# VHH binders against DIS3-like exonuclease 1 (DIS3L), part 7

Target 1, 352 residues: DIS3-like exonuclease 1 (DIS3L), of Bos taurus (Bovine) (a0jn80r465to816)
Amino acid sequence: REDLRKTHLVFSIDPSGCEDVDDTLSVRALDNGNLELGVHIADVTHFVAPHSYIDIEARTRATTYYLADRRYDMLPAILSADVCSLLGGVDRYAVSVMWELDKTSYEIKKVWYGRTIIRSAYKLFYEAAQDLLDGNFSVVKDIPEFKDLDEKSRQAKLEELVWAIRKLTDIARHIRAKRDSCGALELEGVEVRIQLDEKKNIHDLIPKQPLEVHETVAECMILANHWVAKKIWESFPHQALLRRHPPPHQEFFSELRECAKAKGFFIDTRSNKALADSLDNANDPNDPIVNKLLRSMATQAMSNALYFSTGSCAEEEFHHYGLALDKYTHFTSPIRRYSDIIVHRLLMAAIS
Short names: E, the ipSAE of ESMFold2; O, the ipSAE of OpenDDE; V2, 0.75 times the mean of E and O plus 0.25 times the DockQ between their complexes.

## First folded at step 1 (VHH)

Design c11 (framework vhh_4orz_3)
Fold by ESMFold2-Fast, scan of step 1:
Structure c11 (fold): chain B 352 residues (1-352), chain A 122 residues (1-122)
Amino acid sequence: as target 1 above (352 residues)
Amino acid sequence: EVQLVESGGGLVQAGGSLRLFCAASGFTVSDNYMAWLRQAPGKRREWVALIYSGGSTDYADSVKDRFTISRDNAKNTVSLQMNSLKPEDTAIYFCARDQYGSFEDLYYFDYWGQGTQVTVSS
């Protein structure tokens, strides 16, 4: 187990009031000027051995709750909300993925996987992290970890945290741009379609104010899921647990294509890249809700993502259509998903 | 972390009733759009019911007058009362929030529950 408590600024960004912290982030500059990006996930497998009483209970609950109540009580509360949760200011066992990125291009130069011990320095909520990203430092008074610090210590720690949030966001922008160039889909919820299907102008959409830090966290989680997928597949080519998203059948796009045509747009459904590009071009500056409707309809056309064993499909079928990734799995939420516990066990076997 | 946890699904005879619950943690349901969606085997996911932050509700034509969505702000839960169930209502039912974009799954809703199976036998 590598000790990261003195070498890494580790922190979490979650919804306000979250007590079941699965994931934390870090970023630091290396001596050669390159960056090290870190994703640190709760080490549930340290506390839940395969075939133990707790493991059997978690697996049984995951199966039983399929019909009723999936996420509640998969693990005993003392494990999920206490010893596994990566809360601020306490020593915690984690499973970490750390990448060295080129200082200029952010090209991944190497990756490390392993068990670690961390001490999260900050438990931020999304709005606080966004304020810090935006240069609005009034939120500092609402961050408990800055309480009772002298001005110089507060300023130094604030500068360190702001640098980390800005650098993580810059990296996330580059990762997202690369996935967008490969055809990652930007889709909308069904509420736009619901309002339009009613033929009513009086049901205004509640304005969404997406925070960029949501994308920052999401891109880091997607990156970790992707690299862990590759690692466990390399080690267990026929027995790795991955998550695939096949391209939808063309018939599922008929309604999308017809609606777009009625609005004067052509939607190209031949590939995820063609779909992404044609959705980007299907924008009426005088009626921005049209693009949202088309993206919502594209959501309706999507097939479900599926778990699979790598021995059951040809490698060409491993692709995740929506995310534009050649291999994907679920690694980043082991407190909530039994599948992630299985993936953690595969990863530990792969690096042993 | 944000969680949406569905419960109340199961096997029921045609003409029967079920009540689904969605327990939310990590956010306040009254500040968001909250929706129930369903997916039947071999079909695309479809919207069923929506409750706005202000408390107004909307329903798909297929379930109007049979289903009722409601919210308990004190318990931070959303429920779906399903009456006069038909075999064609057989599906996995999902609770979903849509306030901020999400990249974790193919549907890009902010957050989804894992779903609860409803099976209506004839």
Scores: ipSAE 0.000, ipTM 0.138, lowest interface PAE 18.4, mean pLDDT 79

Design d01 (framework vhh_8k46_1)
Fold by ESMFold2-Fast, scan of step 1:
Formats: sequence, structure tokens, C-alpha cells
Structure d01 (fold): chain B 352 residues (1-352), chain A 124 residues (1-124)
Amino acid sequence: as target 1 above (352 residues)
Amino acid sequence: AVQLQASGGGFVQPGGSLRLSCAASGFTFDSYAMGWFRQAPGKEREFVSAISWSGDSTYYADSVKGRFTISRDNSKNTVYLQMNSLRAEDTATYYCAAESYDWLGYSEADYDYWGQGTQVTVSS
């Protein structure tokens, strides 16, 4: 188990009130000038042995109905909300994926997988992380970890945290741009409300911009899921648990194509890249909300994603249509997904 | 304490419509994806529909696509399921559920919080 407590600034960004923290992030500069990006996930497999009572219960709960006004609860609360949760200020066991990135291009040069011990320095909520990203530092008074620090220490820790958030976001922008070039669908956007009445069409232009830090965290999780998918498939070509997203049936794109045509655009649904490119080109300079509406309609045409064993399908079928990835799995939420526990076990076997 | 209260169920004839509502409390609603699931007697719980935290992205099960519409009002902490052209096969208890971000690739197992459900009966 590699000890990251003294070498890495590790922190989480979650919805306010989240107590079952599955994932944390880090970024640091290496001696050679390159960057190290880290994703650190709760080490549930350390506490849940295969075929133990807890394992049988978790598997059963994952495939059974949960009826309650409460969290979808796969694990006993002592594991999910306490021992496994990557809460701030406490030592925690994690499973980490760390990439070495070129300092300017962010090209991935190396990847490391292993069990670690971390101590999360900050349990941030999305709004606080976004304020720090935007240069609004008044939020510091609402971050408990900055309480009672002298001015010099407070300034140093703030500069360190802001650098990390900005660097993670810059890396996430790069990762997203690469996936976009490969046909990843940009399905998030400004909320668009179109009111249709018998007298005229009106548009509600109240913009609801997503917080960019949501995308920062999402891109890091997607990256980890992708690289773990590749690693377990390399080790177990016929026995790895992956997650695929097939292209939707063409008939589901009919409304999208008709709506776009009415607005003077052609949407090409023959591939994810063709769809992504034609959506990018479907811009009305006189009405920017048209593009948002078309992207929303494209999302509504998507089919469900599926878990599968790599031995059950041809490699060409492994792809994730929406994410534009050749291989994908679920790795980053083992507290709430039994599939992620299976993937963690495969990863540990792969690196042994 | 997280709570999801589903309502709007009832009895309806085939071809009719119902609108389900799910009122959320105890968490930052506009940071969570929301989903609807259903369970008929003697059957496994199945996915119906999901909506991203912003409302810009939606998913539907093939069995309901074109008939059901999911929407949300973040100012009211409420998610809705508009059900049109109802069929006898839609008879089930409907549950709303909440999940933290990474909406793409979501499944039943991905949802963190669950409501108590509301019964929908479609019969002639």
C-alpha cells in the first residue's frame, strides 16, 4: 500500500451533504516538470472479501428492490458512511489510478494502479469548488479546514487548493476536447424552455449553465473508468466486466432529424462522429438556443448502456457510443455499485 | 435525512394519462440526476426514465419511449413523469430515485436515494 498522505493534496468535490464519498482527486507537479493526475477511490474490496456474508448481501442488494425513503444502500452503514467513505481529515484506504501527463500537451505518458492510503484535505461541495475556480475567495470563510489558520498558512493553503482545482479543470477541458474530436456527444447545455401556444412560439431564455467543476470531476471519473476497462481487458480478455453503449436504433432519431430539417440543418446519424459533427454545425447565428434544443433531442434518442463480459461479444461491440470510448467500465463508485466491486477485484488480480 | 415523496398515481383506463410527481428534500436537488423506476407484482424492478441534474439530458426505457416524458423543476425540488397512452403493462408501483453526477451509463444500481413509491393501475 503506497502512502500518499505526505506527498499528495487529495480532496473531494461532491453535492452538499454527501457522506458516502467514493472518489477523491489529486494533481501535482513532478520533478521532471510533468504533471501527475490522481483518482483515488474507496477501497471497498479491502473490507468486502469474495463470498463473505457482506459480499453476498451486497450482491443480493444490487439485484434486489430497495424500498425506502433513504439511500440505495448496498453496504452496511458502518462501511459505506464511515470506514470506506473518503471523508476529510481522516486516514482512508483507497485504490488509485495515477497518470503522468506531459506538462504542456497533457498527453498521457504513464499510468500506475495500486492500493494507497490517503488523507483527504478538503471535502468541498460543488458551489465552493466553483467559487474557488472563478476567483471568488469569499467562500474560504465557509470551508472548515481554513478556520483558525494564521494569515500566512491560510494564504499558502488557498493558493495550493486553487492551483489544484484550476489545473484539474484545465486537464478536464483537454480530455473532453479529445473525446469531442472522436465523436463524444456534448449533451449538457443551457436549459431551454420552448412554450408553444396557438398564437405564437415563445422561448424562455433563462440560462442554467452547468457548474464547470461538475465536468471537471466527471472527466476524471470517465478517464479512470476507461483506463481500468483497458487494464482489466488486457489481463482477462474473455472475463472482464465492461460497460458498453450501443448506437440507438435509427427510428429514435426521426424527431431530431425532422426538427433540425425544419430549422435548415442536416443531422447525420450514421455514426457518433457524424452525429457530433453535424450537431456542432447545426448553429443558427440568429437563435443560439436551437443548437441546445437539438442536443437535448439527441440525448433523448440514446439507448441504455449495458454491462457485459468481454467473452460474450466481439471487440468491435465493446464501444461506448455516447462517450466515444473503445472500452469503458464502472470503477469509481464501489460504495454504491456491486459492479465496481467486481471491477476492483479484477484490477487487483491484473496488477498482482 | 434525504426524502423522496412520489405522488400522482391512481386508476386510469388504457389510453389515458397520469402525471407523477416526486418532491425531494434533505439534499442539493439541482446537483443530482433523477430517475423513475417501476415494479409490477411478481416482477423485477425496472428502469423507466432518467433526467440529468440540469434537465438537459434524458433517457427512456424502450417500452415507454414516445409515451412518457420526464422533466424537473429545480426551483421546486420536484421531478415529474408525464405518462401518456397508458397500457395495462404499465401497471406498477413507480419509484423516484436520486443519483449523484455521471449521468451517462446510469443503471438501477447507480441510484443513491429511493422514494416510497406511488401505485399506478391501468385497467379497463
Scores: ipSAE 0.000, ipTM 0.177, lowest interface PAE 16.9, mean pLDDT 79

Design d02 (framework vhh_6qgx_2)
Fold by ESMFold2-Fast, scan of step 1:
Structure d02 (fold): chain B 352 residues (1-352), chain A 124 residues (1-124)
Amino acid sequence: as target 1 above (352 residues)
Amino acid sequence: QVQLVESGGGLVQAGGSLRLSCAASGFTFSDYAMAWFRRAPGKEREFVAAISYSGGSTFYTDSVKGRFTISRDHAKNTVSLQMNSLRPEDTAVYYCAADYTLEGYPSFDEYDYWGQGTRVTVSA
């Protein structure tokens, strides 16, 4: 177990009021000028042994349909909201993935996987992190960790935190751009199509943009899921638990192709890259609603994502069509997903 | 306090339409993927539709693709399910669910918050 408490600024970004903190992030400059990006996930497997009572209950809760008006808890509250949760200001066991990135290109040079001990410095909510990213520092009064600091200490810690959020966002932009170039899909909800079919006005068609900091966290989680998928597959080529998203059957694209043709565009559905590129090109700058409609129709054609064992199908079937990744799994939410607990056990076996 | 409150259920004839709504409160709605599940009489609860936290991606079970449309309104903290061309097999109690996910893809019974449900009956 590596001790990161004094060497890394670790913090979380979650919905306001979240007490089941699965994931934290870090970024720091290395002596050689390169960057180290870190994703630190709750070490649930340290507290939930295979085939223990807690393990059996978690698996049962995850697979049993419940009629409830409340949150569905997989783990006892003492584990989820206390011992496992990566809350601010307390020492916590984590499973970490850390990448060394080239200082200029952000190309991944090295990756490390292991058990760690962290102490999260900040438990931020998304709106607070976005304000910091945007240079709106009035939110500092709402960050508990700044409450009792003198002016100089507050300024120094604020500069450090803002640097980290901005650097994580720059890295996330780079990762997303790379996945976009590989055919990651940017899709629209089908409401655009329904509203157009029902002759609704244009003001009803424009959803509010999500905060950019959501994408910052999402790209880091997707990156960790991808690299852990590769690591457990390398160690267990026939027994790794991965998550795939197969390409839709061509017949499901018929309406998309016909609608696009009627608007003067060709949609190429032979691959995710061809689909992504042709959707990007199916844009009339004088009528942006057409592109939104086509992306909404593409969403309707999508297949479901599936968990699978790597021994059950050919390697070319492992891919995640929507995310444009050759291998993917669920690693980053073990407090709320039993599949992530299984993946953590595989990762620990792979690095032991 | 987290609450999901469904509305819009009722009795409708085959081929008809219904719009279900779910009002969310007590959490940051825009950070959660939203989904609809249903439980038919005497059967297990099944996934129906999901929408990502951004609203940019939607997902449907095969039996409702092309007939049902999920949408969300961040200003009103609501998620809706427009159900067209209803069939007797769509008869069920429909549940709204919220899931903290960044991938936007649904998971069975791995949703963080659940509503109490609204009943939909489709006559033959």
Scores: ipSAE 0.000, ipTM 0.304, lowest interface PAE 11.3, mean pLDDT 79

Design d03 (framework vhh_enristomig; at its last look DockQ between E and O 0.01; V2 from the best seeds 0.00; counts 0 for: pae O 13.8 > 2, placed apart)
Fold by ESMFold2, look of step 2:
Structure d03 (fold): chain B 352 residues (1-352), chain A 121 residues (1-121)
Amino acid sequence: as target 1 above (352 residues)
Amino acid sequence: EVQLLESGGGEVQPGGSLRLSCAASGFTFSEYDISWYRQAPGKQREWVSTIYSGGSTNYAESVKGRFTISRDNAKNTLYLQMSSLRAEDTAVYYCARGYDEPYFGLEMDYWGQGTLVTVKP
């Protein structure tokens, strides 16, 4: 295990009241001027029985399937959440993905996967992280990790944390822009869909809008999921557990196209990029809710994302339509999702 | 065919207890996150609690310490143990199947029909 406790500022950003922390982040400047982005995920698999764990890993290359649930039902112990959570101020085992990025273009130059030991320095909630991003430092009084520091120490640590949050956000903007250029969709969640179904009146809608730091964290998690998907697929081209999102059939877009036409917009549903571009252009300056309604209808038209084994279909079928990624999996929430535990085992086998 | 069927609702006095159940079929229950939501008359539907496929739980602040979510993957059943009930807990309670969404976290794609819980003043 690589020990990151003395060399990396590692911290989490989660919803207020969240006690089970799957994921933490780091970013730092390297001596060559490049950046290192890190995603550090709870190492749930460390706490399985040693003999059974070794036997399962030896079999992973031959017969791993996402539907083999009974084989793994007893391995995610309920206790794993209590000892695996990446709580602030405690040493924890993690599985990490670290990327070296070019200092200006953010081009990924190399990637490292491995087991690590971390000590999360801050357990932030999203609103506090957003205030720091925005330059609103009144929130410092609400951050318990600053409470007993002298003024000089507090200011130095605040500058370090603010730099990290701003740098992560700048990187996330770049990652998202790349995916947008490939047709990544900006969709509205189920909560907007439920409000539309029940209210039946556009002016009463309460739109859900993420804070920018929600997107910062999400883009880092998507990147980790994407790169882990590539790594396990390269090692296990027919037995990797990935997640795909097939293109929806055109008939499911009929209501979206009709509603958009009634509002004066053309929505091109022939590809994910065409759909994304036309949704981005469907703005009514007199009624900002129109765009959110159209995006909610696009969400309703989407096919379901699916887990699959890479041996079950051809590589051209692997892509994730909504995220505009050619390979995707779930890696970053192993405390909460069973599939992530399988993916962690595959990753450990791939790097052994 | 995905089906979610809630049961266990009824009338109770303030401070009382109820246990709700949600029977699931038509999907691999153990791979999904399952949640309870509630909707009081004339109000918006609100999240109550989630149990993840790995067994971890999360609760709305209004119910922490009073409600306990659990699942039995062998029986494909979700439970909500409600204690110290208040008049404000009166609502139709729904179970919902979730899936992970990159930007919004857990998103619900199937809902049950609901079961009514009434806490009499």
Scores: ipSAE 0.013, ipTM 0.484, lowest interface PAE 7.9, mean pLDDT 78
Fold by OpenDDE, look of step 2:
Structure d03 (fold): chain B 352 residues (1-352), chain A 121 residues (1-121)
Amino acid sequence: as target 1 above (352 residues)
Amino acid sequence: EVQLLESGGGEVQPGGSLRLSCAASGFTFSEYDISWYRQAPGKQREWVSTIYSGGSTNYAESVKGRFTISRDNAKNTLYLQMSSLRAEDTAVYYCARGYDEPYFGLEMDYWGQGTLVTVKP
């Protein structure tokens, strides 16, 4: 197990109130001038042995279920909220993917997979991370990890953290741009916060506004999932658990096309790229809701992504339509998805 | 009896091309997935490519864009067209018949004897 506790600034960015921290990030400058991007995922498989009672139960549950008023955890709380969770300020076991990136182009030069020991320095919320990204440092007073520091130390650590967040965001922008060029779709999904009344009835639905930092984290996770998918496929070309997204059936786009036409736009649904590009161009300056509606309709036409074993189909079927990736899997949430546990085991076998 | 017999191996210079063949007998060739594997000296056997019964193909990343797998069902023959050969492509190449296993996916149940490909200046 590689020890990153002293060499890497590792931190997490999650929703407020999150206890099951699956994923952490790191970025650092290397001696040769390149950058190292790191994704560090909770090493659940260290604690959950194959065919153990916990494993069997986790497999049966398949995933953690989040309801409006309660949650049903895939794993026992001692694991999900403590031992496996990459909490701040404590030593934790992780499975890591780290990339060496060119200092200028951010081209991936090298990739490393392995077990690590980390100590997350910060458990950040998305809002706080965004503030730091934006240069709003008033949020520092709300970050517990800065409370007991002298001013000089606080400033130094803050600068380091801000640099990391900004660098990650810059890298993420680059990665996203590359995927976009390949036909990645930005589909409209409304994430809502459920506000419950005293009787646990739904009082209100509050739309969550996505922040750039959400995309930053998402792109890093997607990158990790993609590369892990490639790795386990290479080692187990007929036995790798991957995630595919079939293209939608063309007939499901009929309403979208007609609606767009009625508004004076042409939506090309012949490929993900064509769809993405045509949606991007379907803007009415006088009516910004039109584009939103068209994207919503596109989303409704989408098929569901599916898990599959690589031995069951040809490589041409591996493609993830929405992400515009030839190979994809789930690696980044082993605390709450059993598929990720399987993928972790495959990865460990691949690198052994 | 199921039989797979590889041929076409030999010595070739870097950047050169070579075409391997695998003659199959003893089973309905068209109904099976067929794969190429290779084993370099001192290394483990590694997957190279698969052509499925439906005609679709897979390739290892190391050979993608350089190797082409194909099949002639009428001749019960599998082919591997290799181009831009490199020193690291030096290996004994094997053809294998695949079968579907419900839990583990595609498995190989029969293997040929292999044919040696040597890439050297």
Scores: ipSAE 0.000, ipTM 0.228, lowest interface PAE 13.8, mean pLDDT 91
Fold by ESMFold2-Fast, scan of step 1:
Structure d03 (fold): chain B 352 residues (1-352), chain A 121 residues (1-121)
Amino acid sequence: as target 1 above (352 residues)
Amino acid sequence: EVQLLESGGGEVQPGGSLRLSCAASGFTFSEYDISWYRQAPGKQREWVSTIYSGGSTNYAESVKGRFTISRDNAKNTLYLQMSSLRAEDTAVYYCARGYDEPYFGLEMDYWGQGTLVTVKP
C-alpha cells in the first residue's frame, strides 16, 4: 500500500450533506514539469471479502424492497459512513488510479493502479468549489478547514487548493473536448409540454443548473472507469465485468427526425458523432427551446446501458455510445454499487 | 415508455408532515438510482435526496434529519417522507431517474412532471 498522506493534496467535491464519500481527487506537478492526476476511490474490498457475511448482505440488500419506515444501506452504516467513506481529516484506505500527463498537451504518458492510504484535506460542496474556481473567495469563511488558521497559512492553503481546482478543471475541459470530438452526447432530460388557456403551447422544462465543477468531477470519474475497464479486460479477456451502451435502432429516432424536419433542421442519426454534430447545428437563435426539445427527444431514443461479461459478446459491441468510449465499466462508487466491488476485485487480481 | 409520476403534494402548516410518492414504469426500477429534486418559486432547482440502486442514501444538508427517502422495488415506487416542514420547503418536487452516465451533467435522464408542496406560515 502506497502512502499518499504527505505527498498528495487529496480532496472531495460532493453535494451538500453527503456522508458516503466514494471518490476523491488530486493533482500535482512532478519534478519533470509533467502533471499527475489522481482518482482515489474507497477501498471497500479491504472490508468486504468474497463469500463473507458482509458480501452476502450487500448482494442481498441490492435486491431488497424498501418501506418508508425502513431504510437499508448496501453496506452496514459503520462501514459506509465510518471506515470506508473518504471523509476529510482522517486516514483512509483507497484504491487509486494515477496518470502522468504531459505538461502542455495533457497527453497521458503512463498510468498507475494500486492500493493507497490517503488523508482527505477538504470535503468541499459543489457550490463552494465553484466559487473558488470563479475567484469568489467569500466562501472561504464557510469552509471549516480554513477556520483557526493564521492569515499566512490560510493564504498558502487557499492558493494551493485554488490551483488544484483550476488545474483539475483545465484537465477535465481537455478530456471532455477529446470525447466531444469522438461524438460524446450532450442531451437533455425528458420533459413535458403544457398547453396554455389560449391554445399556446409552452415547454414545461426543468431548468438546467449545471456548475462547471460537476463536469470536472464527472470527467475524472469517466476517465477512471474507462482506464479500469481497459485494464481488467486486458487481464481477463473473457471474464471482465464491463458496461456497454449500444447505438439505438434507427426506428427509435423517427420522432426526433420528424420533429426536427418540421422545425427546419436535419438530424443525422448514422453515428453518435453525426448525431452530436447535427444536434449542435439544430439551433434556432429566435427560439432556444427548440434545441432543448430535440436533445430531450434524443434522450428518449437512447438504448439502455447494460452490464456484461466480456466473454458474452464481440469486442466491437463493448462500446459506450453516449460517452463515446470503446470500453467502460463502473469502478468509482463501491460504497453504493455492488458491481463496483466486483470490478475492484478484478482490478486487484489484474495488478497482483 | 419510461415514466415517473409524482403524487402526495399539497398544503401543510409549518411543522407538519407530508409523504410524496413517485410511481415508475417502463424500466427495471431496482437497477437505478432515483432522486428527489425541488424548485421553489424564483429559485434554481436544487437536489434534495438520492437513494441508490444498492440501497444507500444521501441528503442535502438543508433537509437532513427531517426528510427520509425510501423505495419499494416490488411496487416500483419511490417515497419522500417529509417532517418538520418549514416555509422554505415550499417548492415543486420532482422525481428523477439517475444514471451514472452523465449525458447532461446531473446524471439524470428522465424527470417526472412534479408535485407542489406549499408550507404556509
Scores: ipSAE 0.338, ipTM 0.664, lowest interface PAE 3.7, mean pLDDT 83
ESMFold2 (binder alone), look of step 2: mean pLDDT 83; pTM 0.833

Design d04 (framework vhh_lunsekimig_d3)
Fold by ESMFold2-Fast, scan of step 1:
Structure d04 (fold): chain B 352 residues (1-352), chain A 121 residues (1-121)
Amino acid sequence: as target 1 above (352 residues)
Amino acid sequence: EVQLVESGGGVVQPGGSLRLSCAASGFTFSDYYLYWYRQAAGIERELIASISSDYSTNYVDSVKGRFTISRDNSENTMYLQMNSLRAEDTGLYYCAADEYWGTLSYDFDYWGQGTLVTVSS
């Protein structure tokens, strides 16, 4: 395993009250001027004894697998405290994906996968990270890791952390822009409809503005899931565990189309790009709630994402419609998702 | 093994009651946001009720006062008590779970297979 404790500023950004930290991030400048982006995920498979090779055939029964390794009968959550959670200020085992990015274009030049040891420097909450991104440094007094530092050390560490958050956000903006150009959907949660039904006075409805730092974390997780999907598919073309999101059936868009038409807008549902573009155009500057409602209705029309073995369908069907990615999987939450543990085992086999 | 399994569906007359259950296994149930969705014939699947890890509930207007969502973390089970059922309540009822409120429904961690509720004479 590679030791990143002295070479990388690793930190997490999570909701307030999160005790099981699956994922941490890093970014650093390389000697050649390029950037290295890192995603470091809890190494749950280190503490759950794997077989040298995992066979995920669709017909393989869970009982057959668990008879071979009884530890896989236990929930990943039992390991979340103390050993797997990537808590601040302690040494932790991680599985890392690190990309070398061109200094100008952010084009990915190289990718590395492997087991690492990290020491997270900060456990940030979304609000704190957003304040730092926005140049509001008053939050520093509320970050436990800055407590008891002298002023000079505090200033140096603050500058380092702010640079990292800003650089991660610049990279995330670039990644999102590329996916947007390919038809990635920018949608709203279905609960928006319930909120609008409860509020009869639109002037009293203040939509929660999502923090940009949430998008920063999300884009890094999506990138890792995408690259791990490609890596395990390359190694196991017929037995990799991926996650696909098929296009919704046209009939599921009827309510969205009818609601939009009643408001004077046309929603084009023939592709994800057409849907994304027509949703962007369905904005009434005098009534911003309308666009939010339409994006919530589009979410409701979606087909469910599905886990599958790559041998079970044609490569053209691997696509993730909502994310506009040709291959996707779940890798970034092994403390909470058993599927991610399976993907970690496949990745370890792929790089061995 | 990780799954959500619905039960309690059936045929009931208008004005009747049904209690749906959603049993979960293989994950930390108490940390999750839990949802009931309904899919009626010819209609897109819709969110009807949600309950958070701190027991905060939300309902679509058409079921407020008639339906009650609840959770029992010790039993890893979520419930939907449906009273004063109407013909328009007919549909497949799906339970779903995700660790974060903002997750889009198509990306939820877990979905059940659905249980059929028919309200007819």
Scores: ipSAE 0.029, ipTM 0.542, lowest interface PAE 7.1, mean pLDDT 81

Design d05 (framework vhh_4orz_3)
Fold by ESMFold2-Fast, scan of step 1:
Structure d05 (fold): chain B 352 residues (1-352), chain A 121 residues (1-121)
Amino acid sequence: as target 1 above (352 residues)
Amino acid sequence: EVQLVESGGGLVQAGGSLRLFCAASGFTFSSYDMAWLRQAPGKRREWVALITEGGSTDYADSVKDRFTISRDNAKNTVSLQMNSLKPEDTAIYFCAAVDYEHSWGYPYDYWGQGTQVTVSS
């Protein structure tokens, strides 16, 4: 187990009040001038041995309906909220994926997988991280970890944290742009369409975009899931647990195509790249709700994502249509997903 | 088509209880995390409770120990049991289906229209 407590600034970004912290992030400059990006996930497998009583209970709870006033958790509360959760200011066992990136291009030069020990420096909520990213430092008074620092130490720690958030966001923008070039879909929730059905003045109903920091975290999690998928597939070509998203049947796009055509746009549904590009071009500058409606309709046309064993289908079927990735799995949420515990076990076997 | 329909809202006295329901259709319900969010007048939408596809739960600090989220995959429903209600719980409550790969607000989120909860002093 590698000790990252003195060498890495590790922190989490979650919804306000979250106590089941699965994931933390780090970024640092290396001596050679390159960057190291880190994703550090709760090491649930350290506490949940295969076929143990806890393992059997976790799997059983994942398939059981919640009963009345009982709290329904996959893991006992002491594991999920206490020993596994990557809370701030405490030493925690993690499973880490760390990439060396070229400092200018952000091209991945190498990747490392392993068990680590971390100490998260900050448990941020999304709005606080966004404020820091935007240069609004009034939020510092609401960050408990800054409470008892003298002004000089507070300023130094703030500069360090802001650098990390900005660098993670810059890296995330690069990763997203690369996936966008491969046809990753940017879709809207169904709520946009539902709201349009109810209101007479549709121009009042344009929802706000998500905070950019949500995408920063999401891109890092997607990257980790993708690289772990590749790693376990390489080690277990016929027995790896992956998650695929097949392209929708063409008939599911009929409503989207007809609605777009009625508004003067052609939506090309022949591939995810064609769909992504034609959705980007289906923008009426005098009516921005049109593009949001079309993206919401594209969401409704999507097929479901599925878990599968790599031995059960051809490699060309492994792809994730929406994310534009050739291989994908779930690795980043083992406190709340039993599938991620299985993936962690496969990863540990792959690197042993 | 994908639909999320909330029900169970209403007016209740402080200290009272309500149970909200969300009926889902048009997607593979069991493959999605389900969440409840709320929006009070003049405030931004805030997360309240989450239940994952695997059945584990998480809650905002403001509702922890008072609210319980549950799901029934056979009926494609998620519910929120709200106990010890306070006037500050007054809000429109929204059901959301979340692709957990994209934490909290990526475009794969499906949302319902909301149901009003009003807690009198």
Scores: ipSAE 0.000, ipTM 0.251, lowest interface PAE 11.7, mean pLDDT 79

